VHH binders against q9xw16. Designs and how they scored, part 6

Target 1, 132 residues: q9xw16
Amino acid sequence: MSGWNAYIDTMTAAAPSIKRCAIVGAADGSVWARTEADNVFKASEEELKTFVALFNDVTQVPAKGADIEGVHYVVPRTEESLIFGKKENTGFFAVKTKSAVLIAVYEGPNEVAAQVRKAVESMQTYLNNAGY
Key: E = the ipSAE of ESMFold2; O = the ipSAE of OpenDDE; V2 = 0.75 times the mean of E and O plus 0.25 times the DockQ between their complexes.

## First folded at step 1 (VHH)

Design f46 (framework vhh_6fv0_2)
Fold by OpenDDE, second read of step 2:
Structure f46 (fold): chain B 132 residues (1-132), chain A 119 residues (1-119)
Amino acid sequence: as target 1 above (132 residues)
Amino acid sequence: QVQLQESGGGLVQPGGSLRLSCAASGFTFDDYYMYWVRQAPEKGLEWVSTISSSGSYTYYKDSVKGRFTVSRDNAKNTLYLQMNSLKPEDAAQYYCARSEYYDLSGPYRGQGTQVTVSS
């Protein structure tokens, strides 16, 4: 078991509405850890490579949306290290750390989004402070 | 050098309790999330619990929620795991591990303490 897997478990435990989650390399989209089994995160390496590259210029992302696991999400807005999207009763939060991108895909009404965001941003803050 | 030393394991009957401790040294303890993980025979290492640096946030594997409580004393550089209502399926080698290491089987994990649950 990798340490990154423990972070996945921590995030999923923090927000029950998270269905799938991944930690990937910010540089290349390589998967460091992901939810598995019944909640396997299914994004391909190529897709993740493209996704993490969005953080190079987040300003254009709202105009074109973002794809995760073959699903297209509307991106209402972005921040420098935050991309989030929505599709019906689903969505995702992706946050960038110094070296990683944390991705959480969730299901539920808009009210659950706050908890999901908190989960990934909390991890983001911790990892950034730790140099990751 | 990072050092983690677990203690408190033992043999208990189902429904019994144990309190594990993990003594940490060689790093700034209160800067790190800490984890409990366990490995049962012929099973892989599995996550049990996480506690944030300050101890303000705790997280648990579903199967141990309501039974296990993780805590820490940063002044003593010690991590704890209170295990109540123990079940046979809780039997395993329990390890404390520091965050921010790719492999929790590596040097930032202790030697472990054995928990056996048997009638």
Scores: ipSAE 0.253, ipTM 0.644, lowest interface PAE 1.7, mean pLDDT 91
Fold by ESMFold2-Fast, scan of step 1:
Structure f46 (fold): chain B 132 residues (1-132), chain A 119 residues (1-119)
Amino acid sequence: as target 1 above (132 residues)
Amino acid sequence: QVQLQESGGGLVQPGGSLRLSCAASGFTFDDYYMYWVRQAPEKGLEWVSTISSSGSYTYYKDSVKGRFTVSRDNAKNTLYLQMNSLKPEDAAQYYCARSEYYDLSGPYRGQGTQVTVSS
């Protein structure tokens, strides 16, 4: 962990519409920090290992979609170091840094999604600049 | 006024082909990613394919990959879906959609075109 919870707090403060989020290792999906208690991010270690491996070739992801917290999300497209998915009124954004993957789950319309994406990409930039 | 008009559906036997069209008007067509989505009877809306604004990038649901091809003609404001080797599981109402970046269905989904696959 080593204080990684502070970055979770920063992201959720920047975008209160984030329901659950986590920072995990890009190589293995190991959890560095996640939301807890009433907002627990409950993805299994095996699911996270599978998920972070998707960043090895994001162009293949739309064909299969992605699973987070036991929920299968449709991924209609990907961008450089970005995977996002949608399932009815819920969605997620995941971004890869040099050594981490940030995952944020939200609920709401496109305006909410845009706010969540901005928060996740801001943290991605910060962590990349910090060498993570 | 944004409008989308789908056409080209019909009845085919398994293994048959159909080409769907979507005529777009009321917006700058070449500024937007476009989606094909479908809804089978008594099922939810399912994403099928995405094409970038330029047409340079295409994405497909795994079950249609290699059988369906999405394309667009920006000069004609028209989106296409070529469907080959149709299966019974492909039977659905097909819609084209201009979505905001993250929404699969969008506020501008058209009336749809029915695809029926039966022996």
Scores: ipSAE 0.189, ipTM 0.563, lowest interface PAE 4.2, mean pLDDT 86

Design f47 (framework vhh_6fv0_2)
Fold by OpenDDE, second read of step 2:
Structure f47 (fold): chain B 132 residues (1-132), chain A 119 residues (1-119)
Amino acid sequence: as target 1 above (132 residues)
Amino acid sequence: QVQLQESGGGLVQPGGSLRLSCAASGFTFDDYYMYWVRQAPEKGLEWVSTISSSGSYTYYKDSVKGRFTVSRDNAKNTLYLQMNSLKPEDAAQYYCAKEPLYDSSGYYRGQGTQVTVSS
C-alpha cells in the first residue's frame, strides 16, 4: 500500500460522509493520492493547481468561492490553512500542511461537517508533525 | 518491475559531506515524485526529502533544511541527495522511494545506502 493511500484510507474511515478525498502537492497541485474506483476523485491537475493556489491568499476565497471537480462551492469563511465550501447537501474541507493539501469532499447534512473537519485536521496535524 | 538502487553512502566526520544517488528503473521516472527516507538504528523510517516530477519543487525535513539538497536527472532516471554539514543524528540507512512511507512489503525502495557520521 502506498503511504499516501494509507492516509486517504484513514481519512475516509474516520468520516463515512467523505465521498472522495485527495492529497495533493501544495506547490503545484500534483496528485499524491486519491480515492479511486467508485469514489474516484475527479479533479484535474490543472484545476488542482488553481485550487492549491487559493492558499496563497485565503482572505479572497470567500468572495469568489472555490471549484473542485468542476463543482463550484460557496466558501463561507477561511482560515490560514483551511478552506471549506458548501453546495446544497455537499461540501469540502481542504487543509494545508507544510507541503501538501488534503481535500475531502463530503455528502450529508451540515451535522456531518464537524466529523469531516476533524478527520482532515487530524491528518493535517499528523503530517505537519512528520514534516509534511 | 520497479527497481531502485541507492549509492554514495559512507563514513564521514561531523561537518562533512556526501552525495547520494539513486538509479531508478521499471517505471516512468519523470511521472513521479521521488522521496528520500532514512532509518537509524532502533528508530522508525522517517521522511527526509521530496522532489516533484519535474524537479521544480523540493521539500525537506526541518532538521535537514539548508544542509540537504535533493535533485533529479530525469534523462538519467537518477535521484540525488547532496548532504552537507552532516551531523551525527543524520547517520542512518538512506533509501530512495516512490512513496514516502512503506508497508511491510518494502515496495518501491532500494536496498539503501549507509551513512555514518562519526568523529
Scores: ipSAE 0.029, ipTM 0.367, lowest interface PAE 4.1, mean pLDDT 89
Fold by ESMFold2-Fast, scan of step 1:
Structure f47 (fold): chain B 132 residues (1-132), chain A 119 residues (1-119)
Amino acid sequence: as target 1 above (132 residues)
Amino acid sequence: QVQLQESGGGLVQPGGSLRLSCAASGFTFDDYYMYWVRQAPEKGLEWVSTISSSGSYTYYKDSVKGRFTVSRDNAKNTLYLQMNSLKPEDAAQYYCAKEPLYDSSGYYRGQGTQVTVSS
């Protein structure tokens, strides 16, 4: 429940350019934790269910792009457990673990993207090692 | 220093063809995915195509799929975009870019090459 918010806080502290983020179930997109209030992650249940299903075949994603919070992102390429996208001054990184998908939406120039990716991939490694 | 130099643009009529080239230097070309992106006047930057480092995997924007073909010659450090059945909507400045386009502190684009589609 509330324990998962500590991982949200850890990612946002590691990469301050993260504007909104969430940890969701890999099977169904159910929200385990997300940023709230002025930084609320605004994806619907249906959008998240659709989004996590993209990890079933990431090779199809670059042709179609991906939608997060009602925003359509260009996805130039994917890796087996990583989808990332860009739209003007905003972007996202999403990584899959054994049981979860971590989604971080950031804002800023591309020079901050590497820090956001590192924060998300570090958390992915931690959660996989913890059995999630 | 990473350098990318595009060429091959020009004026064609609808239904025509052009082949764009991108000469790369300053990095190990065959270690990187490469990208074609375009920008029409008063519009944002649009991704067009991606090719893997080996050339084995290619990806395309839906509106260009079946008409455009990306390829590369790693021995010559050159990226190509074959554009067939050109439409007015394809008119733009075309740029090549080094991976990762959106996930590193530095992505590099060349000066671009202009494609105009007019009857």
Scores: ipSAE 0.000, ipTM 0.194, lowest interface PAE 14.0, mean pLDDT 82

Design f48 (framework vhh_6fv0_2)
Fold by ESMFold2-Fast, scan of step 1:
Structure f48 (fold): chain B 132 residues (1-132), chain A 119 residues (1-119)
Amino acid sequence: as target 1 above (132 residues)
Amino acid sequence: QVQLQESGGGLVQPGGSLRLSCAASGFTFDDYYMYWVRQAPEKGLEWVSTISSSGSYTYYKDSVKGRFTVSRDNAKNTLYLQMNSLKPEDAAQYYCATDFYGSEYLDYRGQGTQVTVSS
């Protein structure tokens, strides 16, 4: 049980449409916390290492897409600290803080996506203010 | 560069119908979810409809359910919105977009096509 799981719980409570999520180290993709059991976030260490490295130059990501949990997502565009993707009825938001990357996978329409983005960006702000 | 061009808007009486089209280029259309959004004068952007990349999943704003139908033709890189039983409150500039996350976020969109509903 890590202290970081409390932040996972906070995000999923704020946006119940989050199916799976994780908080990983920005430098190496090491998992600090993730959803477990029926909602386990299923990404390999190598996939996460590759994924967090995308934040080194987000402008190249839309041309290549991004892989999370073995699923290739189309990335329509990026912002300096935000990568998001779509694949049929699923999507994700990933935001970078000073030390971490937050990843949330969801299912549903755009109003659901907006709620998920808000939850993830709220946590990003909190963690940056806390020095992470 | 992503390019989106809407057409098919016009003046219609309440209860009438219009079919909007959006011609897409500059990206792999069949890999993208597509969105219809609208903006009435002096109001914010409103999400109207979403269609998945395959066309298998569609989603609608509650006030247009049963009246509007979104569809796509991936071979022609074209998105459609069939609008039936139009109401005065449907009058707006209609845009297609490759992404939409509530009123705060709208990705690439075209110039739009105007829908006017008046007697």
Scores: ipSAE 0.014, ipTM 0.349, lowest interface PAE 7.0, mean pLDDT 84

Design f49 (framework vhh_6fv0_2)
Fold by OpenDDE, second read of step 2:
Structure f49 (fold): chain B 132 residues (1-132), chain A 119 residues (1-119)
Amino acid sequence: as target 1 above (132 residues)
Amino acid sequence: QVQLQESGGGLVQPGGSLRLSCAASGFTFDDYYMYWVRQAPEKGLEWVSTISSSGSYTYYKDSVKGRFTVSRDNAKNTLYLQMNSLKPEDAAQYYCARGYEWLDSSGYRGQGTQVTVSS
């Protein structure tokens, strides 16, 4: 098992509403780690390549939305290193580190979004400080 | 079922203005982002503008920024697109579309309204 699996487990455990997670390379969308078993993160590497490229110009993402695991999400707004999307009672948060993109897919009411964001951004901060 | 009906298209000269409307029914209008998209002859469907559920967020294709304004009246279940300073390259069939689902199903777009720009 890759050492990155520990980060997946940590991030998944940080908020109960988080269902699936992935850590991918920011440059090419290559999968470093992802949730497995009953909560497999199902996005293809081709899809992820497209997804991580969204961070090259986040200002355009709200106009187009974002696709993860074959699901299209509306993106209300973006930040320089943050893309989040919503679809009914589901959503995702994706943050960019120096070398990676962290993705968490969650299920629940809008109120859980703050916790999910905090979980992902905490990991972002940790990895950035670690040089990743 | 979801129903969208565009109107307001027509023929205008370059520099002219049009105001498109989209009447929505069959769903909770204010729960959805709404889109304007267009298709010119021999071209694919292209995004024009997006407005959030409450209208708090608006987004535009670069080529229409400063000229087009999207708005909505949730009490009337109506989407609008004010088109000013129209250019020949704006000529297209314009559609309103519901939320993120319009990319996957034509059932979430209307029949469209034709915009023609010609001197």
Scores: ipSAE 0.007, ipTM 0.262, lowest interface PAE 10.5, mean pLDDT 90
Fold by ESMFold2-Fast, scan of step 1:
Structure f49 (fold): chain B 132 residues (1-132), chain A 119 residues (1-119)
Amino acid sequence: as target 1 above (132 residues)
Amino acid sequence: QVQLQESGGGLVQPGGSLRLSCAASGFTFDDYYMYWVRQAPEKGLEWVSTISSSGSYTYYKDSVKGRFTVSRDNAKNTLYLQMNSLKPEDAAQYYCARGYEWLDSSGYRGQGTQVTVSS
């Protein structure tokens, strides 16, 4: 059987417009799995630790934005378990489960963003139901 | 619960063609993205293709692009995979799957249909 990399493959299969993604620990931002090679998710350990801490109080995020892979994203609004951002033709969706944070970076217009959001939220539901 | 039943596998020579079918029941088929995944002997599950709920958007593993075509008939609750120019590397048990549930291998993936490619 496949480990956590199978979940990365599933998300990218569901929304091929996801350019890079990762599943990280909610407590510390440790990488459980991520896209590799030409699509390597480039966020540093320090950046991921800072990013997952944003879920402790998502209401603060729109005022400051969020940094992923050294790119500063404008965050228009947040929901309890969802942070999303935009920068020109790129964006991200990040959702928190019980034990993990799923981060997906995409490129494309708003219709692409909708597909990516659905993929990330579906995986969030799946992992929560599996106890993660 | 979800039930999926694959058919259409068999033995073909390299360069041959097969059409796989997946009959779905127990859920509203036209509300779901559907997947084809495969597993070769002693290997893990490998994603092959995705089709949107309406059938308007399709996605493929790089190694099968131009050779495989996924489609669906929502009126018949059936998913299809047309496989052309088959290669030995395509030999595997092929499964259809609903959403992400195929990852846990229980209740969301059928028994599969075997594809063998040999001369």
Scores: ipSAE 0.005, ipTM 0.175, lowest interface PAE 13.2, mean pLDDT 82

Design f5 (framework vhh_6fv0_2)
Fold by ESMFold2-Fast, scan of step 1:
Structure f5 (fold): chain B 132 residues (1-132), chain A 119 residues (1-119)
Amino acid sequence: as target 1 above (132 residues)
Amino acid sequence: QVQLQESGGGLVQPGGSLRLSCAASGFTFSSYAMYWVRQAPEKGLEWVSTISGSGGSTYYKDSVKGRFTVSRDNAKNTLYLQMNSLKPEDAAQYYCATDRYYGSGSYLRGQGTQVTVSS
């Protein structure tokens, strides 16, 4: 199968510790692709709309944290196009491109987090270069 | 081998002050942002404050703004949290953490330092 799901497959192959992920529209949080079936990404449309709006001013995010799939994450700091959070053994990385936000939820210690971040940032670079 | 050792907690009355310290070793301290997180009994982990590697940028939980000040001494590999006007809601185990080992279990933080606010 071709389309946006191929990019999800590429990220999960590069970082097997990704449990669930999605590519959503930066303007409205609309889902372009996500993991399905046993590892379905469960965030609601309202939650995703709220989440992508965090990229309008990432400097406010550490004070409030971020919610993904009904889970509240501590966000210790942000970068201009990167929000990451942690809650015990679960964490996420989210990056913004021109038109999309990529969200990857993973399980494991900080050693696997580095691999997940690399996979997500690699895809961010690819999509930006493709005009997304 | 990353190690973080918190100290400075204790019992204070509402309105009192405490200064927490975190001694760091095993990594290039000045290259990493540091944060303070806390956990009250029967509650989840809560972010309190972040300071950039250089100390030039600081961020705070809304409920502690104006009362808490985070700082660092990169020459001494030490992180600080000055806590003024303490409230009962601030009572918690306080931990320091770093990006390099955030959420990595035993390397995330030490045993923490207990802050109790009681009359």
Scores: ipSAE 0.012, ipTM 0.340, lowest interface PAE 9.0, mean pLDDT 83

Design f50 (framework vhh_6fv0_2; at its last look DockQ between E and O 0.90; V2 from the best seeds 0.00; counts 0 for: pae E 3.2 > 2)
Fold by ESMFold2-Fast, scan of step 1:
Structure f50 (fold): chain B 132 residues (1-132), chain A 119 residues (1-119)
Amino acid sequence: as target 1 above (132 residues)
Amino acid sequence: QVQLQESGGGLVQPGGSLRLSCAASGFTFDDYYMYWVRQAPEKGLEWVSTISSSGSYTYYKDSVKGRFTVSRDNAKNTLYLQMNSLKPEDAAQYYCAADIYESGYPDYRGQGTQVTVSS
C-alpha cells in the first residue's frame, strides 16, 4: 500500500487515455508506485535505472531513443525535464521532479497527447511545489 | 491549414551531397519545431532530424549524425536539410513535417522529394 498510488489515480482520472503509469526515484529508478494487475507497468529494474539516467542529459536522447517496457520509442525531441515519444497508437510522457520521475504510457491518436501531457505536467508542478 | 512543399531531391552517387528545402505556409512557422522524416521502399516512416522553433536546438538520428545538417530561415518560412556523404541506405522519399499536437511524432507532412543513391 503506497501513498504514491493516489497520485497515479489522480493522473489517470485526469487523462483516461493513460493505460499504464509509474512513479520512480530520480536517482535510481526504484519503483515508488505503478499501475498493476491488468494494467501492470512492465519495466525491469535495470531498464528503469537506465531510463532515469537519461534525465542527466536529455539532449542525447533523440539520437538513440528510449526503452520503456521493452518497447523502443523514437524520441524526436526533448525538453529540459521532459522526454516523450510516440509509436503508432502508443505514446509516453516522462517528466522529472526534484526526487521522482513520472512515466505515463497512453494509447490513442496524437490529439489525446495534449491531455496526457497536461496531466503529467500538472502533477510534476504539484510534486515540485510540495518538495518532491 | 498547414502546407509544406519539399524540393531538392534527385539522383546522387555514394559519397555525394544534396540540399533539400521545404517551403512552409498556413501556420506560424516560427512557433513550431520542424522535422525531417523519410520512407525507404517497403519500409515505414523513419524520423531523421528535428530543429527547434528558434533553430537553437537540433537533433539527429544516430546513423545520419555528422553527415546531415538541419537548418531553418524563419524570415522565409523555409526548412533545409544538407545531406553529405550520402550512402545507399539514405535512399528514400524525404518529407518535412510538423508536430502540431506536440505528441512527440509529427503527422503533418508535405508531398515529399525523392532521394536516390546509386552509381
Scores: ipSAE 0.638, ipTM 0.824, lowest interface PAE 1.2, mean pLDDT 88
Fold by ESMFold2, look of step 4:
Structure f50 (fold): chain B 132 residues (1-132), chain A 119 residues (1-119)
Amino acid sequence: as target 1 above (132 residues)
Amino acid sequence: QVQLQESGGGLVQPGGSLRLSCAASGFTFDDYYMYWVRQAPEKGLEWVSTISSSGSYTYYKDSVKGRFTVSRDNAKNTLYLQMNSLKPEDAAQYYCAADIYESGYPDYRGQGTQVTVSS
């Protein structure tokens, strides 16, 4: 069975504007896989633990925003399993599966952001159907 | 072809109220999330509030939560912002905006309406 790194490769290939991404445990933010090398996903374990806890009550997130990799993002809306982050020409999408959170950090205009969202949500569906 | 026209701005005293309106045309209004954003002189755009396409979900920046109410009338293609208990920091050019690309962020905005809060 494929390792978690294969899912990172699938998302970055599907949406090349993804600069960095990670799959982390929904309970504690532990890193299961992430982009590495020149595109290392740099969030600390403490930051990720705080971040995944946002999915415990997504209704509170827009008021405060969210932090990833030491960057604060505006979150103008959420959906039950999806958090949108934006700062200037960069942003993130984070989706929750049964046991994981997928995080993709991208750069580009809103039209590109929509393509990133589609890639991340497709992987969310795949992992949920696989029991993760 | 998207057209957004804000109105209802003006001069109010601290603690006062204003109701902003945004008339929309050139797109299927009830398909899209709508937003209020604002910009004070010499500052960047600041997100204020979001409302889902049906109006079922509303979202607010923490500093306006409890004071501002976003709403929409899809039959009239109109977005509203009721602003109560206005503070000096609320003074800005207010824009309604649409999320046409469904990216989660607005990508079109109108010309805006000025809200000033002064004695």
Scores: ipSAE 0.327, ipTM 0.682, lowest interface PAE 3.2, mean pLDDT 88
Fold by OpenDDE, look of step 4:
Structure f50 (fold): chain B 132 residues (1-132), chain A 119 residues (1-119)
Amino acid sequence: as target 1 above (132 residues)
Amino acid sequence: QVQLQESGGGLVQPGGSLRLSCAASGFTFDDYYMYWVRQAPEKGLEWVSTISSSGSYTYYKDSVKGRFTVSRDNAKNTLYLQMNSLKPEDAAQYYCAADIYESGYPDYRGQGTQVTVSS
C-alpha cells in the first residue's frame, strides 16, 4: 500500500456514503491511488485526463456536465477548485489541490452529499498544507 | 418552514416568451444558491439554471443557454427565469429550488408552474 492509499482510507472513513474514491495527478489524470476490490474506482486514464482538464476552466463545466466511470453527471455549478455532480441518488465531489485531484463518488440523498463534500474538502486542505 | 411558490407559467407558441417567478420564505434567501429545474412528462427531473446567492454567478443547461436568463431580487426574496425563444422541448413543469444544505444541488422545491409550448 502506497502512502496515498492512506488518504483514500481517510476519506472513505469520514463519509460512509462514499462508494469509490481516487487521487489522481492534476496535470495528466494519472492514478496515484484509488479504492480497490469490491469498490474499485473504474475510470480510465483517458477519461481522467479529460476530467482533470475541466479544472482549467470550471465555468464551462455546468453547461456540459461531467463524466466519471462512464456515467454522465449534471453539474449545477462549480467553484474554482471544486466540481460536483449529481445523477439520481448518486453524485461526485472532485477537488483540486496544488498537484492532485481528489474524486469521491457517493450514493445517497442530498443530506449525505454534504458529508461527502466535507470529507473531500478536508483532505484538500490537508494536502494543500502538506505541499501537494 | 422553507416555502417556495412558482408562478408565471402558461401556454405559448414556439418562439414565444415567459417570465417565471418564485417567491421564497422560511429561510435566509440571500444566503443560498437558487436553482431552476424542470420535469417533462415521462422524463426525469433535469437541471435548468443556477444563480449564486448574490446573483454574481449564473449557470445554464447547454440547451437553454442564450435563451433563458436567471435573476433574483434578494430584497423581495424572489427568483426569476426569463425564457425567450421557447421551443416545444422546453415544455415542462418548472420548479424553483433552494440549496439548503449547500451541497451544490437543490434540496427543496415548490409545487411548480406548468409551461406549455404549442402552435
Scores: ipSAE 0.427, ipTM 0.735, lowest interface PAE 1.0, mean pLDDT 92
OpenDDE, second read of step 2: ipSAE 0.292; ipTM 0.651
ESMFold2 (binder alone), look of step 4: mean pLDDT 84; pTM 0.840

Design f51 (framework vhh_6fv0_2)
Fold by OpenDDE, second read of step 2:
Structure f51 (fold): chain B 132 residues (1-132), chain A 119 residues (1-119)
Amino acid sequence: as target 1 above (132 residues)
Amino acid sequence: QVQLQESGGGLVQPGGSLRLSCAASGFTFDDYYMYWVRQAPEKGLEWVSTISSSGSYTYYKDSVKGRFTVSRDNAKNTLYLQMNSLKPEDAAQYYCAKGEYDYPLTDYRGQGTQVTVSS
C-alpha cells in the first residue's frame, strides 16, 4: 500500500459513516488512493476529471449539482475548497488541498455529516501543512 | 467555550437597511468559516450566507443575492451582515453560526437578533 492509502484509512476510521473514500489529483482527477474491496470507490477517472474541475468555480456547482460514482447529488451550497452533496440518506464531502481532492461518500442522517466533514477537513489541513 | 453574540436587529420598513454584527470568542475565529442563518416564525432554520475563513469567498441564498453582503473582521473577531433592500419575507431571527452543515446539533449559534420588516 502507498502512503496515500494510510490517509484513506485514517479518514474512514475517523468517521464510521464514510462508506467510500478517494484521494485524487486536483489537476486531472487521477486516483492516488481509494477504498477498495467491498467498499470500492467506483468513480471513473473521466468522471473525477470533471468533478475536480468543479473547484475552478465552486459558486456554479449548486445550480448544477455534482456527480460521483454515477450518482447525481444535490449541492445545497459550496464553500472555499469544499463541495458537499446530498441524496436522500447519502451524501459526500469533497475538499481541495494544494494538489489533491479528498472525497468521502457517506450514509446517514445530517447528524453524521458533521463528523464526516471534520474527518476530511482534518486530513485537508494535515496534507496542506505537509505541502500536498 | 465557543461564544457567539448577534446584534443589530430591529424594525425597518420595506426597502430599508440593517447591519448585523456577531461577536465571536472562545475559538480561533480566523480559522473557521462563519455562517448567517435565520428562522422565521413557524418556519425552519434556513441558510442565508457563508463566508470563508479569510473572507475571500462569500456565498448567499439566492433570494438575498445582490441585497445582502457578508463580511468579517478577523482582527476584531466579528462577523457582519449588511442587509439592504429588505423585504417582509426577510423578517426572522438571525443567527451567526460556526461549523454549520444543515444545522446539526453540534453546530454553534448565538442567541440571535430579531429582524422585523413592516410598513
Scores: ipSAE 0.008, ipTM 0.282, lowest interface PAE 9.2, mean pLDDT 89
Fold by ESMFold2-Fast, scan of step 1:
Structure f51 (fold): chain B 132 residues (1-132), chain A 119 residues (1-119)
Amino acid sequence: as target 1 above (132 residues)
Amino acid sequence: QVQLQESGGGLVQPGGSLRLSCAASGFTFDDYYMYWVRQAPEKGLEWVSTISSSGSYTYYKDSVKGRFTVSRDNAKNTLYLQMNSLKPEDAAQYYCAKGEYDYPLTDYRGQGTQVTVSS
């Protein structure tokens, strides 16, 4: 398959607990690909623009948390290229590459979070090595 | 087995201070991020603070920033939370939690330590 949807399919196959995900432009939050139909990633363009700007200074994120799809998440810590958060049984991982931000929202117990993180970080490495 | 034993809670007036401790055993303490979480009556668990394995990075919930300070002594396998300028909204059962890369709000052990802010 051509285009960015193939990378969405790869991540969701690697971590089936991913409920919704998207690949967006790091500069502007423009959507390159997202899950659709029953798993549609619902974030607005304005929300995504705000979200990707968080990667300009990730150290400020834990104090305020992050909003994705109108849901406020607690962000207990960040790395330079990684933001993750929790709200009850729902969580997310977001990673920045050279040109993109990958966002994966998952649902399930704590044990599935490790699989989602691994899938997102593997894709981050792949895209960085591919020049994205 | 992971064991976490919290202590140092008590009753204070608004504006008072408390220092909480968490004694850790059953894992390599200096390999993990540690967290403080709290639960007020009839509320869910709320994240309060994070400290990296080395202590080099700390993070705080906005409402406690500037009032609370997290620290750790890796030689003693002990985590601390210094709480200054306590407010009634800070009253809660406080728990320390062992966190892995993906697990900031889980893996705690023990009954926690109760913090009451009133006169």
Scores: ipSAE 0.406, ipTM 0.713, lowest interface PAE 2.5, mean pLDDT 86

